# Designs tried in a protein design chat: VHH binders against UPF0284 protein YN1551_0030. Part 7

Target 1, 347 residues: UPF0284 protein YN1551_0030, of Saccharolobus islandicus (c3nj62)
Amino acid sequence: MIKEYYGAETFILNKDFAYILVIGTTDVSLIPGLTIAGATPELTHFTPAADAEYVLLGKCKSINTIPVSPTGIPTPALLTRASLSFINPLKIVVNAGSRILPKIPYIDLQGEPGKDIRKQALSMEKVNNIMENSIKLGEELSNEYELIMIGESIPAGTTTAMATLLALGYDAMDKVSSASPDNPKELKRKVVEEALRNLPTDSLQRLAKVSDPVLLGVAGTSLGFKGKILLAGGTQMTAAAAIINEFDKNKLKDITIGTTKWIVEDKFADMLSLAKQVGVKVLASMLDLSISAYEGIRAYEKGYVKEGVGAGGSAIMALVRGVSNNTLVRKIDELYSELVGSNNLHI

## First folded at step 19 (VHH)

Design d3 (from b1 with Y111H)
Fold by OpenDDE, last read:
Structure d3 (fold): chain B 347 residues (1-347), chain A 122 residues (1-122)
Amino acid sequence: as target 1 above (347 residues)
Amino acid sequence: QVQLVETGGGLVQPGGSLRLSCTASGYTFDDYAMNWVRQAPGKGLEWLSGITYSGGSTYYVDSVKGRFTISRDNAKNTLYLQMNSLQPDDTAVYFCARETYWRDTGKLFDHWGQGTQVTVSS
């Protein structure tokens, strides 16, 4: 139920671990600018907080409902919560830079929300804060854990991931994932091309210009942590791995990306090629949601969402511990049934 | 390229009915959820109804429940909106929209048709 790439192994995952969810926002999510009554791009600013709250509480506090698309497609936090319910690890929310703060306990990296990468995403001061504090967090986690899993929640994070990878010299144009069946490559390309104009020479300054607070938070935490790391995500975590490699060329030996089959099988992206370029191992869950009773869940098989909030990594963690596909889907359906009420828009 | 073309709009009296159609091309139709949105004069866009990729589930805003019915024929790459008991307040340009997921780009919908005018008047 798990596919291995580039020498990845599952045995390292058979130990106690902490789940670290790094949250933040980037104004790149506002670029499309299309608005409808009751739903604007600004709602994306609530997504990280809502995801974090749901994972910890099973409900949202920052918004009035659990995020669901107009046709019932839920946040990947649902999958994450379902998978982790079989393990119940320590869960820590880390705020790297969110415009909306979650109404739950969280660790603050003293960063800031990412701004439009076509200009300047982050100040150097805040970049340094994120890196310094996340490294310290990683070090502290090492005192208790030999394994951590890191997830992310940041809308438009695939765009900043692409910009980050390109800024670091990787061939990443048109290769990052999307939360839709197809991939809005043209939009992302235009934004990223503009962002890559007049890049500074220094790597950290490049990251300040075109990256986002979550990628930096994930990278810093990983750099500080002394044990094994499962980066739960797709091309965003690949970008994080690239950042890590920039600071420590030997660190990736302790890092594996845990993602979903929807990411690695995506014909409109090339996550595995990116991972190979970066030099990071990959595990993919073969979680099959086609047997779900709810079409909002089965939509994942059509290419919607694909990843987020550590969904792939969480599924992998459950699967390696003997949880069956059927059992996972049953739990997912259970949680989904609890959030589905009216047939109205839920964002 | 992705194209969506709405048809079926027109002038109708209060209490009347219309059936809108949206023909899709340039992509795999049955991979995507579809939605209807409208814009009345001087007002913003309003979501009305959505249907999953297979047509197995449908969703409605409260104001149109019981009056409007969304459906699709994937073999014909066509989305439909049956509108009954139309009222003057239903006067608007009606759009079909392909659903995406907001956490990727910040958008609920990534492609729209040109729209079709619906006018309800005595």
Scores: ipSAE 0.870, ipTM 0.950, lowest interface PAE 0.5, mean pLDDT 94
Fold by OpenDDE, fold request of step 21:
Structure d3 (fold): chain B 347 residues (1-347), chain A 122 residues (1-122)
Amino acid sequence: as target 1 above (347 residues)
Amino acid sequence: QVQLVETGGGLVQPGGSLRLSCTASGYTFDDYAMNWVRQAPGKGLEWLSGITYSGGSTYYVDSVKGRFTISRDNAKNTLYLQMNSLQPDDTAVYFCARETYWRDTGKLFDHWGQGTQVTVSS
């Protein structure tokens, strides 16, 4: 139920671990937006907070309902919560820079929301804050854990990931993942091409220009942590790994990306090639949602969402501990039914 | 390239019925959820109804519930909207829209048709 790439190993994951969810926003999520009655691009500002709240509480506080598409496709936080329910690890929400703060306990990296990467995403001051504080967090986590799993929640994070990878010299154009069955490559390309104009020479300054607070928070936390790290995500976590590699070339030996089959099998992206370029190992959960009772869940098999909030990594953690695919899907369905039954759908 | 073409609009009396069609091309139709939205004169876009990729589940805004029915024929790459008991406030341009996911692009929909005019008047 788990595929291994580039020498990844699953046995190292059979340890107590902490789940770290790094949240933030980037104004890139506002660029392609279209105003619809009842839904605006600004709603994306609530997504990270809502995801974090749902993972911890099973409900949202920052918004009235759990984020669901018009046709019932839920946030990947649902998958994460389902998988983690079998393990019940320590869960820590880390705010790297969210315009909307979650109404739950969280650690603040003293960052800022990412701005349009076509101009300047982050100030150097805030970049330094994020990196310094996240490194410190990683160090502290090392006092208690030998393993951590890091997830992310940031809308439009694949676009900033692509920009980040390219800015660091990787061949990443049109290779990052999408939350849609087809990949809106044209839109992302245009934004990223503009963002890559007049890049500074210094790598940290490049990151300040075109990255986002979450990638930096993930990277810093990883750099500070002394044990093994599962980066739960796809191309975004690949970008985070690339950032890590810029600071410490030996660190990737302790890092594995945990993602989903939908990411690695996506014909409209090339996550594995990117991972290979960066030099990071990959595990893919072969979670099969086709047996779900709900079409909103089965839509994942069609290419919707694919990743987020550490869904792939969480599934891997459950699977290596003996939880079956059927058991996972039953739990997912259970949580989904609660969501639908309470009319907690949010468009 | 992705194309969506709406047909079936027209002028009807209050209480009348229309059936809209949307023909899709340029992509795998049954991989995508589809939606109907409308724009009335001087108003913003309004979501009306959505249907899952297989057609097994449907969703409606309250204002059209019980009057409008969304359906699809995946073999024909066609989306439908049966509109009954039409009212003057249903006058608008109606669009079919392919559903995407906001986490990636901040959009609910990534492709639209040209729209079809529906006018309800006595």
Scores: ipSAE 0.871, ipTM 0.950, lowest interface PAE 0.5, mean pLDDT 94
Fold by OpenDDE, look of step 19:
Structure d3 (fold): chain B 347 residues (1-347), chain A 122 residues (1-122)
Amino acid sequence: as target 1 above (347 residues)
Amino acid sequence: QVQLVETGGGLVQPGGSLRLSCTASGYTFDDYAMNWVRQAPGKGLEWLSGITYSGGSTYYVDSVKGRFTISRDNAKNTLYLQMNSLQPDDTAVYFCARETYWRDTGKLFDHWGQGTQVTVSS
């Protein structure tokens, strides 16, 4: 149920771990302007907080609607929560820079929300805060854990990931994933091309210009942590790995990306090629949601969502511990029914 | 490229019926959930109904429940909206829209048709 790439191993078997969810926002999510009555691009600013709240509480507090599409497609946080319910690890929410703060306990990296990367995403001051504090967090986690799994929640994070990879010299144009079956590449390309104009020579300054707070938070935490790391995600975590590699060329030996089959099988992206370029190992959960009782969940098999909030990594953690695909899907269905039964869809 | 074309609009009396069609091309139709949205004069866009990629599940806004029925024929790459018991307040331009996940782009829909005018008047 798990595929290994580039020498990845299931080193996570029988190891206690902490789940770290790094959340933030980027104003790149605001660039598209087409909305429905009552729905604005600004709603994306609530997504990280809502995801974090749901993972910890099983409900959202920052938003009064469930994180489900008009046709019932749920946030990947549902998969994450379902998977982690079989393990119940320590869960820590880390705010790297969110315009909307979650209404739960969280660690603050003292960053800021990312701005439009076509101008300047982050100030150097805040970049330094994120990196320094996340490194310290990683170091502190090392005192108790030998393994951590890091997830992310940031809308439009694939766009900033692409910009980040390109800014660091990787061939990443049009190769990052999307939350839709058909990757809307044109908008991403235009935004990123403009963002890459007049790049500074310094690596950290380049990141300040075109990256986002979450990628930096993930990278910093990883750099500080002394044990093994599962980066739970797709192309965003590949970008994070690239950042890590920029600062420590030997760090990736302790890092593996844990993702989903939907990411690695995406014909409109090339995550595995990117991972190979970066030099990071990959594990893919082969979770089969086609057997779900709910259409909204089965939509994942059609290419919706694909990743987020550490869904792939969380599934891997459950699977390696002997949880069957059927058992996992039953839990997903259970949580989904509770979610849909209690709240309105996101419209 | 992705293309959506709505047809079936027109003038109808109150209590009448219309059937809208939306023909999709340029992508794999059965990979995507589809939606109907309308815009009345002087008002914003209003979501009306959605249908999953397979057609197995449908969703409606309260104001159209029991009157409107969304369906699709994936073999024909066509989305439908059967509208019964039409009211003057249903007067609007009706759009079909391909659903996307908003966490990626900030949009609920990534492609729209040109729209078809529906006018309900005595």
Scores: ipSAE 0.707, ipTM 0.885, lowest interface PAE 0.8, mean pLDDT 93
Fold by ESMFold2, look of step 20:
Structure d3 (fold): chain B 347 residues (1-347), chain A 122 residues (1-122)
Amino acid sequence: as target 1 above (347 residues)
Amino acid sequence: QVQLVETGGGLVQPGGSLRLSCTASGYTFDDYAMNWVRQAPGKGLEWLSGITYSGGSTYYVDSVKGRFTISRDNAKNTLYLQMNSLQPDDTAVYFCARETYWRDTGKLFDHWGQGTQVTVSS
């Protein structure tokens, strides 16, 4: 139920751990297209706050329900909460730079929402704040844990991930995944090519120009933490690993990416090539959602949603502890049925 | 090249009916959920109805429940909206839209048709 790549090992994951969810937004998510105004809140900016609230509370405060598409495809936070219900780890929300602040306790990295990477994503002051405070967080977690799992919630984060990987010298053009079956590469390429114009020589200055607050927060927390780390995500976590490798090559031996089969099997991306280039180990959950009673959950099998909020890593943590595929899907369906029973299946 | 083309709009009397069609090309139609959205004069976009990739589930905004029916024919790559009991406040441009998950582009819909005008007047 778990595939291992590049020497990844599952037995290191059977320890007590803290789940760290790093949230943020960027203005990259606002690059042109029609949006639905006047009917419901814009999901992109509320998604990180709502995901964090749902993972911690089992309900949202920032919106009336969890983030869900008009046809009932839920945020991967639902998968994360289902998987973590069998483990019940400490859950910590980390605000790296979200435009909408979650209505729950969180650790503030004193960052900012990312701006349009075609100009300048973050000020150097805010980059330094994120890095210093996230490294400190990682150091403090080392006093309590030998293992942490780090997830992310940031809309349009694969575009900034591609820009980050390219800015650090990796062969990443058109290799990141998306939350759609056909992976719309032309728009991402155009945005990223413009963002890479005239990069500074200094690594932190490059990251300030084209990266995002969440990648920096994930990387800094990892750099500060002295134990084993499961980076729970998809191709965005190869970008985080690349940042970590830029500042501490020895750290990657303690890092594994935990992801989903939909990420590693995406024919329009190449997550395993990115991981190999960076030198980071990968575990993939083979969780089979085709047996779900709900079409909104089965849509994951078509590649509608491939990863987010630590869904793959959370499934891996449950599977390692002997939780079966059937048991996970029953819990996912149970949580989804609560959503169907509510009055808000739409934006 | 993804293309969505709406047809079937026009002028209709209050209480009348119209059937809108949206023909899709340039992608695997039955891999995507599809939606209808309208824009009344001087107003923002209003989501009306959605249908899952298989056609197994349908969703409606309250203002059109019981009057509008969304359907799809995956063999013909066509989305439909049957509109009954039309009233003057249904006057709008009607768009079909392909659903995407907002994490990819930050949008709920990644492709739209050009729209078809529906005018309800006596």
Scores: ipSAE 0.525, ipTM 0.839, lowest interface PAE 1.9, mean pLDDT 87

Design d3 (from b1 with Y111H)
Fold by ESMFold2, look of step 19:
Structure d3 (fold): chain B 347 residues (1-347), chain A 122 residues (1-122)
Amino acid sequence: as target 1 above (347 residues)
Amino acid sequence: QVQLVETGGGLVQPGGSLRLSCTASGYTFDDYAMNWVRQAPGKGLEWLSGITYSGGSTYYVDSVKGRFTISRDNAKNTLYLQMNSLQPDDTAVYFCARETYWRDTGKLFDHWGQGTQVTVSS
């Protein structure tokens, strides 16, 4: 139920761990398209806060339900909560730069929302804040844990991940995933090509220009942490690993990406090429959602969503502890049924 | 290339009915959830209804529940909206829209039809 790439091992994942969810927003999510009046920008701004609230509380406080598409395709936070319910790790929310703050306790990295990467994503002051505070967080976690799992929530984070990988010298054009069955490669390419013009030579300055607060927060927490790290995400986590490798080449020996089958099997992206280039190990959850009672959940098998909020990594953590695919799907369906039973699925 | 083409709009009297069709081409239709949205004169876009990739579940904004019925025929690559008990406030351009997932680029819909005009008046 878990596929291993590049020497990844599952046995070390049976340790006690903390789940770290790093949230933020980027104005890359606002680059032009048709929108419902007020709906799409509000949904992208609220998603990180709502994801964090749902994972911690089982309900959202920032919105009336959970982030969900008009036809009932839910946030991957639902998958994460289902998997983590069998483990109950300490859950820590980290604000790297979200436009909407979650109404739960969180650690603030003193960052800012990412701006348009075609101009300048983050000020150097805010980059320094994120890096210094996230490294400190990783150091503090080392006092209590030998293992952490780090997830992300940031709409449009695959576009900033592609820009980040390219800015650090990796062959990443058109290799990042999409939350849609089709991949809007031309849009992403156009934005990223413009962002990459006139890059600074200093690595941190390059990241300030084209990255996002969440990638920096994930990387800094990893740089500070002394134990084993499961980076729970998709192609965005190859960008995080690339940042980590830029500042500490020996760190990747302790890092594995935990993702989903929909990421590693995506023919319109190339997760495994990115991971190989960076030198990071990969585990993939082979969780089969086709047996779900709900089309909104089965839509993941059609290529919707694919990953986020640590869904793949959390499934891996449950699977290594002996939780079966049937048990995971039964829990996912229970959580989804509570959504359809208590509120309409609409925006 | 992905194409969505709406037909079936027109002039109707209050209380009347229309059936809108949207013919899809250039992609695997039954891999995608589909939606109807409208734009009244001088107003923003309003989401009305959505249907899952197989047609097994349907969703509606409250103002059209019981009056509008979304459906699809995956063998014909066609999305439908049956509109009953039409009122002057239903006057709008109606669009067929293919659902994406906003977490990727911020868009709820990545492809739209040209729209078809529905006018409800005496």
Scores: ipSAE 0.701, ipTM 0.892, lowest interface PAE 1.3, mean pLDDT 91
Fold by OpenDDE, look of step 20:
Structure d3 (fold): chain B 347 residues (1-347), chain A 122 residues (1-122)
Amino acid sequence: as target 1 above (347 residues)
Amino acid sequence: QVQLVETGGGLVQPGGSLRLSCTASGYTFDDYAMNWVRQAPGKGLEWLSGITYSGGSTYYVDSVKGRFTISRDNAKNTLYLQMNSLQPDDTAVYFCARETYWRDTGKLFDHWGQGTQVTVSS
């Protein structure tokens, strides 16, 4: 139920681990789209907080209910919570830069929300804060754990990931994934092309210009951590791996990306090629949601959402521990059913 | 090229009925959830109804529940909206919209039709 790429191995994952969720926002998510009554692009700023709260509490505090699409497609946090329920690891929320702070305990990297990458995403001061503090966090985690899994929650993170990869010299144009069946490549391309104009020569300054706080937080935490790391995500975590490789050329040997089959099989993206370019190993969960009782869940098989909040990595962690696909889907359905009785927020 | 084309709009008396159609082309129709949205004069966009990719589940805003019915024929690449018991405040331009997951772009929908005018008047 797990596919291995580029020499990835699953045996190292059968250890106690901590789940680290790095959250933040980027104003790239505010780039114009048509909105409906009661929904604005600003609602994306609540997503990281809501995701974090749901993973820890099973409910949201920053918003009334867990976010779902107009036709019932839920956040990948649902998948994450379902998978992790079989393991119950230590879960730590790390705020790299969120406009809306979660109403739960969290570690603050003293960063800031990312701004539009077409201008300047982050100040150098805040970039330094994120990197320094996340590295320290990684070091501290090393005192207790030999393995950590890092997830992310940041809307529009695939766009900043693409910009980051390109800024670091990788061939990443039109290759990052999307939360929709059809990847809005044109919009991403335009934004990224503008963002990449007049790049500074210094790598950290490039990142400050076109990256986001979450990628930096993930990278810093990884750089500080001495053990094995599962980066739970798709093209965003590939970008994080690229950042890591920029600062430590030997670090990727201890890092594996854990993602979903929907990411690696996405015909509108090329995550595996990107991973190969970066030099990072990849594991893909072959979780089959087609057997779910709910169409909102089965929509994942049609290409919706695909990843987020460490969903793929979490599934991998459960699967390597003997949890079957059917068992996972039953848990997902169970958690989803709990949402049906409540008023869902249509975003 | 993705295209959505609405038809079926027109003038109707209060209490009357209309059936809107939306024909999709340029993509795999049954991979996407579809929605109806309207815009009344001087008002913002209002979501009305959504239907899953298979048509197995439907969703409605409270103001149209019991009066409007969304459906789809995937073999014909067509979305429908049956509107009964129409009222003057239902007067608006009606759009079909393809649903996208908003986390990447902040958009609920990535493609829209040109819209069809519905006017409810005595």
Scores: ipSAE 0.728, ipTM 0.892, lowest interface PAE 0.8, mean pLDDT 93
Fold by OpenDDE, fold request of step 21:
Structure d3 (fold): chain B 347 residues (1-347), chain A 122 residues (1-122)
Amino acid sequence: as target 1 above (347 residues)
Amino acid sequence: QVQLVETGGGLVQPGGSLRLSCTASGYTFDDYAMNWVRQAPGKGLEWLSGITYSGGSTYYVDSVKGRFTISRDNAKNTLYLQMNSLQPDDTAVYFCARETYWRDTGKLFDHWGQGTQVTVSS
């Protein structure tokens, strides 16, 4: 139920771990398109907070609607919560820079929300705060854990990931993932091409210009942590790995990306090629959601969502501990039923 | 290239019925959830109804429940909206829209048709 790429191993994952969810926002999520009344791009500012709240509480506090699409497709936080329910690890929410703060306990990196990467995403001051504080967090986590799993929640994070990878010299144009069956490559490409104009020479300054607070928070935490790290995600975590490699070329030996089959099998992206370029190992959970009782869940098999909030990594953690696909799907269905039963409002 | 083409609009009297069609091309139709939205004069876009990729589940805004029915024929790459008991407040341009997921691009929908005009008047 788990596929291994580039020498990845699962034996190190069957031990106590902490789940670290790094949240933030980027104004890239506000860029163009038609909006519906009550569903403006600004709603994306609530997504990270809502995801974090749901993972910890089983409900959202920052929004009064259920986190599902108009046709019932749920946030990947549902998959994360389902998988982690079999393990109950320590869960820590880390705010790297969110415009909306979650209504739960969280650690603050003293960053800021990412701005439009076509201009300047982050100030150097805030970049330094994120990196210094996340490194310190990683160091502290090392005092208690030998393994951590890091997830992310940031809308439009695939776009900033692409910009980040390209800014660091990787061949990443049109290769990052999408939450849709087809990848809206034109929109992302246009934004990224403009963002990459007149890049500074210094690597950190380049990151300040085109990256986002979450990628930096993930990278810093990883750099500070002394044990093994599962980066739970797809192309965003690949970008984080690239940042890590920029600061410490020997660090990736302790890092593995944990993702989903929908990411690695996506014909409109090339996550594995990116991972290979960066030099990071990959594990993919081969979850089969086609047996779900709900079409909103089965939509994942059509290419919707694919990743987020550490869904793939969380599934891997459950699978290596003997949880079956059927058991996972039953739990997912249970949580979904509870979620849609709370109210009929959609995001 | 993704294309959506709406047809079936027109002028009807209050209490009348219309059936809208949306023909899709340029992508795998049955991979995507589809939706109907409308824009009335001087108002913003309003979501009306959604249907899953297989057509097995449907969703409606309260104002059209019991009057509108969304359906699809995946073999024909066509989305439908049966509208009954039409009222003057239903006057708008109606669009079919392909559903995406907002956490990727900040959008609920990534492709729209040109729309079809529906006018309900005595």
Scores: ipSAE 0.857, ipTM 0.947, lowest interface PAE 0.5, mean pLDDT 94
Fold by ESMFold2, last read:
Structure d3 (fold): chain B 347 residues (1-347), chain A 122 residues (1-122)
Amino acid sequence: as target 1 above (347 residues)
Amino acid sequence: QVQLVETGGGLVQPGGSLRLSCTASGYTFDDYAMNWVRQAPGKGLEWLSGITYSGGSTYYVDSVKGRFTISRDNAKNTLYLQMNSLQPDDTAVYFCARETYWRDTGKLFDHWGQGTQVTVSS
């Protein structure tokens, strides 16, 4: 139920852990042109706050429903909550730079929302704030935990991940995944090519130009943490691992990316090439959603969503503890049924 | 080469019916959720209805609920909108739209047809 790549091992995951969800927004999510007013901008801006609220509370406060598509394809936060319900770890929400703040307790890294990477994503002041405060968080977590799992929520984060990997010298063009079944590579390439013009020489200045607050928060927390880390996400986490490697190459021995089969099997991306280049180990959840009663959940098997909010990593954590695929899907369906029964699927 | 082609629009009297069709090509139709969106003269885009990839679940905006029926025939790569009890304020260009996922680029729909005009007038 778990596939291992590049020497990744599951036995280290059976320890007590904290789940760290890093949230933020980037204006890159606004670049691609035509949006339907009231549908797309609201979903984009509110998604990180709503994801965090849902994972912690089982409901959202920032919106009346959970982030969901017009045809009922829900945020991966639903999968994460289902998986974590069998473990009940400490959950910590970290604001790296979200336009909408969640209405729950969170740790603030004193960052800012990412701007358009074609100009400048973050000021150096805010980059320094994110890095300093996230490193301190990682150091503090080391006092209580030998293992942490770090997830992300940031719409358009695969585009900033590609820019980040390329800015750090990796062969990443057209290799990041997409939450859509059909990867819009041409659009992502155009944005990233423009962003990469006139890069500074200094690595941190490059990241300030083209990265995003969430990648920096994930990387900084990892740099500060002294134990084992499961980076719970998709190709964005190869970018986080690349940042970590840039500033402490010996840290990667303690890091594994935990993702989903939909990321590893994505024909329009190349997760394994990115992970190999960076030198990071990978675990993939083989969770099979085809047995779900709900088409909105089964749409994941069609290539929608693929990953986010720690869905793959949380499934891995449940699976290593003996939770079966059937049990996970029954819980996912239970949570989804609560959503449809409350009419929370209205657009 | 994703293509979506709407047909079936036209002039109809108030209270009348029309059936719109959208023929899809250049992709695996039954891997995607599909939607209808309209634009009335001088107005913005309005989402009307969506249908899951298999056709098993359908969704509607309140203003068309009970009057419009979305359906699909995956063997024919065709999406339909049956519109009954049409009123003058249903006058619009109607678009077939392929659902993407907003977390990737911020868009809800990644491909659109050219649209078909529906005019409800005496």
Scores: ipSAE 0.664, ipTM 0.887, lowest interface PAE 1.6, mean pLDDT 91

